# VHH binders against c4kar8: the designs that were tried, part 57

Target 1, 263 residues: c4kar8
Amino acid sequence: MAELSTPSPASPAPLDGGRGDELEKFTLRGARQILQLLQDLITHRGLITAHTGGGHSFMTAVLKVDEERGRVVLDPSPDPQANRRALAAPRLTCVTQLDGIRIQFPLVGLGEGQDKGRPALFAPLPAEMLRLQRREFYRLQVPLAHELSCLLKAEDLARKPVEVSARVIDIGAGGVAVVVPTGAAEFVIGGTLPACRLALPDGEPIELDLEVRNLNRQTQRNGTEQLRVGLRFAALPRAADTRIQRYIFKTERALNAKARGGL

## First folded at step 22 (VHH)

Design kh23
Fold by ESMFold2, look of step 22:
Structure kh23 (fold): chain B 263 residues (1-263), chain A 125 residues (1-125)
Amino acid sequence: as target 1 above (263 residues)
Amino acid sequence: EVQLVESGGGLVQPGGSLRLSCAASGFTFSYYAMAWYRQAPGKGRELVAVITSGGTTSYADSVKGRFTISRDNAKNTLYLQMNSLRPEDTAVYYCARVEVWYVDRSGTTYEFDYWGQGTLVTVSS
């Protein structure tokens, strides 16, 4: 066995499949890139959280990669029950972080046995690996005081144009989540909202096209219902992207300063 | 240096018995699964039997019930007891060390890194 060391802790929860199409552009599928990334994990002795479903997980590491046989070798858990759950699972979702880069990949067809007389788990090489820098998965929770809003150009039940001013509750590189009053407009998952306007505190509103990705009905404190709408930026121009990233960075720095007592 | 040395081969009549031995050195024998292969003239190698470090055994269908693989970890020795021998058992028998083995949904995989020079078994009248 090589000496094991731990990189920065990975998030305990996988990025879920509801964001899967937003993450496709960060997904590695080339064999060469997958092998290199797995080798980097071996070299840095990265510890991996392996999720088996049902809220269960265990810690593991990639011990070696066999390119000729198309196979990875994993460190088994010292807990036999964790190993049995891993072997029974149809899919093992591995999550780790390497130097601030979040890495997530599936393993399918897990087996157990020995490598050179030592217990090990075996699986085919993953068909894909997700590699994300922080900006690519981070969502800033927007302070209420910022009054961030997005003017949505949507349709009512009769398919007539309607404009809805929606409060932005979170924002990231790939999109926003907003809330609207129940019944303000009709939204369809996969539908597009052209020429919406995102109002940031610094400068003129940004005109952008949005795609509806998810809908969630919520009940406010007073019992009034509202709709949370998850929206993806379509074809975001570089200038707009820069303004959004600047807002996120500036706001996060300000929030962190307040948390430390505003030194 | 890993070494595997087979012995016990010879000429035997059909229905007879023979016991093969494999002396192992140069590694911690008790950690490794071990196997017997055979190769008949003009044929590829056939896996005959495997025994894991924990003592679990498996056999080719052609030898089940007639052959028994065993090991003595104190003597670093692997054995193959061959009973009810048939002319089709004629082959060179090789002792092999299992580098990798695992069980998954598709079955069991064995991969070998060292084997000996073999011992000849001839079954004829």
Scores: ipSAE 0.646, ipTM 0.854, lowest interface PAE 0.8, mean pLDDT 87
Fold by OpenDDE, last read:
Formats: sequence, structure tokens, C-alpha cells
Structure kh23 (fold): chain B 263 residues (1-263), chain A 125 residues (1-125)
Amino acid sequence: as target 1 above (263 residues)
Amino acid sequence: EVQLVESGGGLVQPGGSLRLSCAASGFTFSYYAMAWYRQAPGKGRELVAVITSGGTTSYADSVKGRFTISRDNAKNTLYLQMNSLRPEDTAVYYCARVEVWYVDRSGTTYEFDYWGQGTLVTVSS
């Protein structure tokens, strides 16, 4: 009877700093806010994944926050090697979730010692903490088989209105990423694309306004250049939001079932 | 209640030896790092020696090679063996419990939460 090792919930990977501008609005820098959030982590006994770099991480928890001394106390790993890596790392990236909110913060200047007779790790208080509501940042990678598309109402280089059918590559509660052929339309970051149509498998296309948030040129393996466009839902009706959420949920469930060997 | 009681102080001649003891009670002694401090007349408190729960020791430069800090966890007692005593070692010696210690890139930090009443050591000819 092979004990089916329940796959340990994949510790969320740190969000790469490259999304810095988008994450700034979710970054807390206020001392009081930081202290409160750390205290909340203590109160809820939140497990923290501490990333030391190089793909290594260990589980820890905030044990204490010392406001007067400006330090945080962490639970050391039972693995001495993990602790050594943590101490050697120039930066520890801590990732956790509290009430469905992703929390990420850096610790710099880690030390090892003892607090009230117990081994502990010590660090200065983080200068910043990222607080992300899952709903806003989770992006489902759309299976190719679903063939999600978005009809974009944009302008060409001559500012002539054009409609571009774009493949949706990822979708979240806050928006979609699409790919368009290079030169199909001109996109301006911060620009609004009105009355676009998102096609979901479950019914009629959803009409919505989209805001251009990012543009990335990508070269495909075949040498074809494509433009990846990150789009935010500028105005999403509640019914549309519900449909999108349902789609994401169903798709995630299906993907997870497949990953578990479910047909 | 946490209690630290120092003993063993007295008058000694230069070059003499003395052994201080600190009896600890009211806490799990074996879990805590312990330290000796001293305060000379008209001077501030000086950290003399520290011993971790694991037995790692550290000393002030002024006492290195002359003083030895040790502990007996079974007896809940901290010791300071002082050899080759000098007039400059004249002070009240205090036993202290280390509440917090840690080592980082900047160095070692010690914080203390309990102190004894002290024992006087006088080194005089």
C-alpha cells in the first residue's frame, strides 16, 4: 500500500522585482503598517516560506516583533544547512499568505542567536512589505485548447480604428494578457480600449473596457515576432466578473485534477 | 521569580585568584546564556564574560587568559574563575541572565534582563 504522499502545497514563489511598478501600490512602507502586519502574522501563526536564493527555501514563522529595537525574530529551521544559507544570503525573501492575501517582504542583515533561551533568527524590521490580494494578481495560464480570444478595439499606426482578434494567454480577476501580431495595432500604455469582447467557452462574449498596462515584444521559436499585451479590466460588470471567476475556478480545478492523474 | 545570587567576592592580593559563584533560580538555567559584568568605582558596567547555553564562551579583552567562565547546569550555578588578579580588576561583579543574544554581520549583541546584587572583589596589596 504505497502511501500517496499528498503533494505539499507548492510554496508560492517570490514575485520577481521586475513587476516593480505594478506592485508599488501594494507595497507598504509605513512603520506602523509594517509592524501591524508582522503582528498579524504572529497572531495567526502564519507559516512563512523564507527564500534564501538559488531555489532554496525553508519554513519559518515570526516569533516576535520588537518595535523599540527595530527587529523581528524568526523561528530557525530545524535544518542547520538552511539556517546557514539564510545567514549567508544577502537578502531573505519571506512569502506567506494571510486570509487569502499574499504577503512578501525582504529581510536583510540576518543574525543567529537566542531569545529567552530559545534559538532564533534575528533581523531588522523590513523596510517594506508587499500585500497582495490573491484576486488581483492571480493569473491563470489559459490552456491552448480553450482558445480564449479577445477582440480588441484599437487603433493602427495611422490612428484608424481597427479590430484585432487576440489570443488570451493568461487571465485573472483583474485582467488578461493577450498576444497580437506585431503591427496589428498600436498600443499605448495607460490607454483604454473601449468595448472589447472577451470570448469565454461558456457563452457569449463579454463586452468590457480594457486598459493597456504593459507591452512586451516576444519572438516565437519560429522567428515570428508577437506582441504580448497586458490588459486590465477597466470596467467590468458584476455578471462578467462572476463568469470570469467561474471560468478560472473551473479551469484550475480541471488542471489540478489532471495533474493528480485524474483523467 | 528569577533570582541570581553572587558569592565568592573578597580581598585578594595582586596575582591572587578568586572564584565567584552565582546561584540561579526561578527559571530553566540550562536554556539561558549567562554573563558576568563588573562595575569598578566611578566607572560604568563592563561585560566580563559570557557563556551560552551550549557552553560557548566569550571574554572581554581585559580578562582574556586570566578569567574563565563556566556553568554547572545540574546545580544551576554560574562560575567565574579569576586568576592573576590585578588592582584594575577591583569591582563589584554581577551575574546576569542573557535574555537575547545574536550574531550578525555587525557583531554580537547581548541583552540582559536579570542581574544579581553583586559581590565585591578588591585586589589590593
Scores: ipSAE 0.815, ipTM 0.929, lowest interface PAE 0.5, mean pLDDT 90
Fold by ESMFold2, last read:
Structure kh23 (fold): chain B 263 residues (1-263), chain A 125 residues (1-125)
Amino acid sequence: as target 1 above (263 residues)
Amino acid sequence: EVQLVESGGGLVQPGGSLRLSCAASGFTFSYYAMAWYRQAPGKGRELVAVITSGGTTSYADSVKGRFTISRDNAKNTLYLQMNSLRPEDTAVYYCARVEVWYVDRSGTTYEFDYWGQGTLVTVSS
């Protein structure tokens, strides 16, 4: 009540557990690697968003790492309710960015007390830390004008083969999200769609295998029903990866230039 | 530099009382949790009592109801009132500053960075 705060920017959300096995190659589990990364956060005074569950989070920082005792010391929130939620949570998911690299790690067994007479939060060292370059977590929202599509080789309700041309709404290094009319095909989370074809503007379509990761029914303003299908790339060749990254980079640059060119 | 100086030890008969004092200097006393430890001859060190900066106290089971830890932040002094003394209370008593303490689901952790030279308490007829 003494001072109104400026609304903070949207906090980065933790990465979805549905990408679990793909994230393993970016997961640090070695003690030396974890200690070094935590020390880098301390040195750069990196601000961390700590997620306590239920959509709640607070801002913190790693104050020190004690290698001998196997623990980290965190800055407590000035909001007592945030501290209570953190202490009650079975798991604290910490998310931050350092030099364009996204960092995520869990802390369990959080405690509250003092370090050298100052309030602090305490936890054992994390058992793992994710370290992702921007290309590994970024999703480009595809402009409608590009009419980017993906030919899906799927099945109908009777398990008969069908081909569905789906509009791509976003694309990243690990996959795409598409929309299809409700009822165009039957999709099962965890199911694979072999030999699909992703049409990029720069050449011939890319043949690739896709795995269904999520499904969301969407109702348009006019009442029309669509199905949003989240698809993961399986075994993506380097050439295909390069073409996808090139598309993302060029489209981003074009969108940024358009936002700046107002005359 | 941090200094902790204990006083008040001596010889007392069983059932008697003593009051130990610890004069603290070289740091902001009111910010720190403080503790008393003891070490009997030929035995390991035992945490006797802890008092936080906010006044919350904790005691070893062996002394609960007989000993009282307190502090006077204006005088930078820690106290231990020892009543109903027993021969097994015979030990050197040390004042200690708590460097780190925290409470989690598994309990309370205390870690100390400075101890005094100690004061001898002997309980004997």
Scores: ipSAE 0.644, ipTM 0.854, lowest interface PAE 0.8, mean pLDDT 87
Fold by ESMFold2, fold request of step 24:
Structure kh23 (fold): chain B 263 residues (1-263), chain A 125 residues (1-125)
Amino acid sequence: as target 1 above (263 residues)
Amino acid sequence: EVQLVESGGGLVQPGGSLRLSCAASGFTFSYYAMAWYRQAPGKGRELVAVITSGGTTSYADSVKGRFTISRDNAKNTLYLQMNSLRPEDTAVYYCARVEVWYVDRSGTTYEFDYWGQGTLVTVSS
């Protein structure tokens, strides 16, 4: 008999996929909302990944919130070096998930001591908390068999128009990531690609404007260099948004059915 | 129920010594930092000394070098040895349990949840 797998939470990284202005509508700044959300984390024993910078993080939890004193109490790391990095950091970026809702908040001015005789970390209440529903942060990994493509209307080094058919490797509510051969076009972070065409299986390609958000060079097994291009949807009509969400939903449902397969 | 009972106060001449005791009950004494406060007539409460569960001590500048805080975890007892007493040390002395303490960039914070009835120390000729 096959061993049953036990799912474990992925360690969330801080969000880096959009501008801070784009996340503002998901940002809580009301004191009552912040206190309630922190209390929910306490009640559900939510595990938090606390990022100290330089790629370092540790696992923690909110142990209590003190409204009168305006502070939170956190579980310290069993690793003393992680605690020292946290205390030295200008900002502790906390990331967690509660009932499928992604939560991110900063803590500044961290202290170390004891609460009722037990070691603990202390910080002022955060002034803001980011709260995102799954739709707002989820990125579907596109199966190779779907062969999704996006026709990019870009420019070469001479600023002349060039069209590149790029394979879509992931897709979410806010954009896609694609792979192109290195040198196929000139891409600049912050640059806009107007009138690109995203080919979904369920109808005509979607015409949309894209903004370049990130670039990563990759070397394939055969030595060929490729470029991973992260692209944000600019203005997206409701009909196009609906089609993209339907594709994501249908594909995710199909992938989940495969994951639940037989023993 | 948490109880803190101070004893050892009295009248003493300037330059004299007293030892205060605080009997603690109703909690695991060895887990908590403990403190002495004092309140002089007509004045607010002043933190005199703190001892952590690990034995680290801290003193107000006004008493440093003259007072010694200590604890006996086996007897659940906190002590304050007061030497070279001055008339300005005249006060009611309170034993207190530290609920929260921490050190951050702005300094050290101590917060208390229980204290006793106090014991009067009078320093005069």
Scores: ipSAE 0.620, ipTM 0.843, lowest interface PAE 0.9, mean pLDDT 86

Design kh23
Fold by OpenDDE, fold request of step 24:
Structure kh23 (fold): chain B 263 residues (1-263), chain A 125 residues (1-125)
Amino acid sequence: as target 1 above (263 residues)
Amino acid sequence: EVQLVESGGGLVQPGGSLRLSCAASGFTFSYYAMAWYRQAPGKGRELVAVITSGGTTSYADSVKGRFTISRDNAKNTLYLQMNSLRPEDTAVYYCARVEVWYVDRSGTTYEFDYWGQGTLVTVSS
C-alpha cells in the first residue's frame, strides 16, 4: 500500500531562474518608477499581502513613502505575532494588485516603530518591483462549503437575455472561474457581461462587470457536462476589490491553518 | 499649533540636581515618543534621553544612572530629572517630539519634527 504522499501545497514556486528574461520585462528597477508605483499603491489604498515565509502572511498597506530617506512605511498587523515574524524574516514578499495588475516586491531590513505616534513597520525602498500585466493571477480554489456564486447576465442561444446563477470554483484578484450548465447561456470570449452579481459569504453581493476570457467544457464524474467560464473583472469598484482581497486572504489563512492541523 | 516649552534650567553646583520640564501643546502628547537633547557651546547636538509613548526609556551613555526621563500624559508634560550634575552637562537642553522612531538590525533611529526654544543648564562651581 504505497502511501501516496499528498503533494505539500506548493509554496509559491521560487521565481525559477529560467523565466528570467520574461520576468525582466516586467521588473521595475528605476528609482523613479518604484517611487511612483509605491505612491500609486498609497493613493489607491490597496491591500497588500505580506508573506513572511513558512506559509505565514498578514495584510498590510503602504502608509508612506519617504524618498529623501529612501524608506517605505507599512501598516503593522494587529497580530503581534505576525509582526514578530515579519521582523524576524530575512525578506518580506509583498503582493498586491493595482488596476488589475499584480504587483510583487521584496522588502528587506524591516524595522518596527512609530510614525507620528502611529505604530508602523519601516523598510528601505525595494530594489525592484515586479509588475505582471498578463500573468495568471493566483486563483484561490473556493471551498465547497463557502458556496460562492455569481449571477451572470448573459444571452441564450436565441440572444434572449438570461440570468444564470453560476458556482464560483476559483477566485483571484483579477477574476473568477465559474461553472454553468451546458446550454444555460451563450458565452463569447472577449464578450462583456454587465452588472453581474458576485456573492461572497461576508455580505451583500457585489455588482460588477465581467469579461469572458476562456471557455472549457468539462465532464463531471457523474457524466454531466458543465461549462467552465473564466471571467475577468472588467470594472471593479475599489470597495469590491477590497472585499474580494479580504475574502481571499481569510480563506487562504483558514486553509493553511487546517493544513497545519490547527483546525 | 505644536508647541514645546522647556523650563527648569539654571545654575547648579557640581553634584547638584535639577529637574527640567517641557510643556507640550497642540497635539496628542500621549501618542508620541518624546526626547531630550542638549547642545553645549561649540559642540554638536547630543541626544540625552528618549521615552516612548509606552514609557520605554533610553539614555545616552554619558547620562546613564544620573538622568531620568519621565512623562505625565495627563499634564502633557515631559520631565528630565538630572542628578549628580557635572560641568560637562552644561548645555542648552531641548525638548523634542519624535516624529519617527524605529528599531531595525542596524539599531534605533529617531527623527524629530518639533523642538522647544531650550533651557540653559549651567553646572559650575
Scores: ipSAE 0.827, ipTM 0.928, lowest interface PAE 0.5, mean pLDDT 89
Fold by ESMFold2, last read:
Structure kh23 (fold): chain B 263 residues (1-263), chain A 125 residues (1-125)
Amino acid sequence: as target 1 above (263 residues)
Amino acid sequence: EVQLVESGGGLVQPGGSLRLSCAASGFTFSYYAMAWYRQAPGKGRELVAVITSGGTTSYADSVKGRFTISRDNAKNTLYLQMNSLRPEDTAVYYCARVEVWYVDRSGTTYEFDYWGQGTLVTVSS
């Protein structure tokens, strides 16, 4: 039978700077490693989403790497406005995927001109490149039937302790996203929630510290307002990491088996 | 087999004029930016003028208002009209093909891959 490829949950959007310390172990900084990875992108004709900020991006590719001069040559956009945004941006965040590995790198100092008579964009070699395997960027959308929850130990407006049982909507190696009613607690981006408890089906809840990474206000169908809170795991113990990865793996296998049988 | 052949150099008195030509062959001339540079006796190389494939020009401060770079893509020829010549313009003038150019926040970069044999311009009484 024809194999049905499971859709990848990978997103072209950049991983935010708030994960910088956690992502350091996946960051290449050696000049030869960077050159080799860029060369692999050229060889495999990897398409790159280049983010210019303000929700704008364009598609490009690395055309050449010049080691002697320490620069990369990129394909310009056919849209002149995209090129103008790229040249005006203080930083171009490039995101791509090669053989299931997510690659992200910054380019600064972008220039516009020609290479051998052809329009091109130019930049110095990036000082760093992020390489992440699937487990390192994948977020499982938690099935509603699982009713996964996280007990948040937070504070109200008066800085008094409150406990909020929040439904987990997605989970990955680096954190969870949860929903709570607006006003249930005060969340501040960068704030730490100590001693929260993540309830997985396979044992006692995991006690862990969480850091607030993002907040999005939403209105439910019944008119009730809720807050989507993106939370990063702080200093996750190996045993807890193993349990989370096991849950993700088993749940994804179960979902794939249903999708296969549902064709 | 890229070839660039300069001509039009010679001896001229201060205040005089010369027109340099550069015959190009072995490549699609209309795709490339082209340049003139010069090297005076005992001096380093100086970029004199650049013209892009679309005809946009740029000049060294030392020659602005006196020199005009131009091109004829139908004849595969680059020109440098030099007026109001001064003794400090004495140099060997080279026609060059621009391999790479770009503009960024640091300014403009030009990199050349081919040049001619040069033509000597001497400005002296």
Scores: ipSAE 0.638, ipTM 0.851, lowest interface PAE 0.8, mean pLDDT 87
Fold by OpenDDE, look of step 22:
Structure kh23 (fold): chain B 263 residues (1-263), chain A 125 residues (1-125)
Amino acid sequence: as target 1 above (263 residues)
Amino acid sequence: EVQLVESGGGLVQPGGSLRLSCAASGFTFSYYAMAWYRQAPGKGRELVAVITSGGTTSYADSVKGRFTISRDNAKNTLYLQMNSLRPEDTAVYYCARVEVWYVDRSGTTYEFDYWGQGTLVTVSS
């Protein structure tokens, strides 16, 4: 009877530092906000997975936050080897969840010692904390019936300004994915497309700046080649953000209702 | 209530020896690191020696090789054996509880929360 070793759930890969720009919106850098979030972790007794690198991690918790001294106190691992790895690591990546929101923060300069007779790990307060709302990373697949479009202001191969009407295939709080005919324009990853217009069903188009983040050539079943362009919202006015969020929420609700047999 | 009571101070000639004791009460003594401080007349407080709950010791350079910090957890007592005493060792000696200590790449940090009333040690010919 071969014991089927249930594959250990793949430790969530540390958020690869490359998506840095999209994460900035979700990064807390304010001292007060950081302190409050750490205090919330204490209050809720949130378990933290601390990653030491090399695929190693251990479970810990924030025991205390000392604002005056600018330090955080962590529960050490019962495994001395894990603690040694933590202390040797140049950076500890802490991952937790509070109220369904993923929280990630780095700790640098770990020390070991004792707090009021209890073994503890010590670190300076994190300089930043990432708070990722699941909903913010959610990309809504746009129903074909909605016919969302984005007018892209781009350049052709000759650097001549061209306007391309692109179909929006997915939308999230951070950006859109669109499809354009191959050869309609030249797109460069990291390039900015200024004064584009996103058309939502609920009103006038939203003017916004877009940054090209991804390019994928796709061949359709009919043999037609299309370019999928991933675009980040580079500068989104608050009013526009609200409209986008409202659209996503409304559409998601409608799709869920339909899936439940309500429509 | 946490209490620390020092004893064993007195007058001693240069080259002599003394043993200080600190009786601890009001907390689980065996869990805490303990320290000796001293304050000479007209000078600031100086850390003399530290002993962790695990028995690891540290000394000021001025007393290294002459003083020995030890503890008896069964008696809730901290000791400082002082040998080869010098006039410059004249001070009030204080027992202290270490609230926090930690070691990082920058060094060792100690924080103290309770102190005794002290015992006077005078080294004079």
Scores: ipSAE 0.806, ipTM 0.918, lowest interface PAE 0.5, mean pLDDT 89
Fold by ESMFold2, fold request of step 24:
Structure kh23 (fold): chain B 263 residues (1-263), chain A 125 residues (1-125)
Amino acid sequence: as target 1 above (263 residues)
Amino acid sequence: EVQLVESGGGLVQPGGSLRLSCAASGFTFSYYAMAWYRQAPGKGRELVAVITSGGTTSYADSVKGRFTISRDNAKNTLYLQMNSLRPEDTAVYYCARVEVWYVDRSGTTYEFDYWGQGTLVTVSS
């Protein structure tokens, strides 16, 4: 009897595998670094969301790390179905935060048994752990009032150049997400859009090369069809990065001040 | 202090039967998987049988169908019923507590942290 379960609300989602090359610089692969980070999770009693695929996840914690035997011991779920899904999954993607640092790591070869008479899950030590500062995983939801836009230099169905002015819906250190009317241009995942222009409130638009990372067709409540396009900054000049981070920081501070009954 | 005390060994004829007991103390017996292993003179250790806290059993191929592991959690006692004994069953038999066990796609792992003094079983004509 298979039963689909929905993820818990507010579960931190794993970062997409399609960003693997841009995340490599934040990936720990040294055995000593990995052991230290796992020990930190144990010491600080870090809660971990373990993703089993198909939108399912469960909460766990690292109970111990056995360096000599090369394994990690995890707290099993009180839900037997969650444990069965974890054991059946080809990999378990573990996500957590420790003192504002996002941590993500895969576990493969999961086993179930007991440690000193207590139920536990077992796996070999992960071969890698992702460790990100807040700025590296944070995506600011752009306030509608800001009306941020990005001019995309794309192609139509006939492979002819077109320019599309797209509304920016979120922005982070690594890219933007935009919406365009369906059919305004043809986008190919992995395709490059050179010399696009991102309009921030202060100063001249920023010229950027963008890479298409994901596409999501949406039908809005009013019946209008739009395409959500996830775009990565292919190469980001330092000055452009500074302006983007300044915008994110300033906007976030303004939003936080309003939420606190602000200034 | 964890203690495991085996008893019931002795001299038996081929084809005979013998029942080993292991009295456990110093820990909550019902929480732990338990095992019997044996060591014949001049040989390495051989895992004979395991019983989990939930009663699931497993056996070495050499004893399957002849030996039965069991437990009485009320008496904190582990048993090994040995039937159809053969000369190659001659060994010192040890009761052991399983510290860690788990099953994954590669099979089952058992790790032991305490064992008894052993009881000698001799099968001879």
Scores: ipSAE 0.660, ipTM 0.860, lowest interface PAE 0.8, mean pLDDT 87

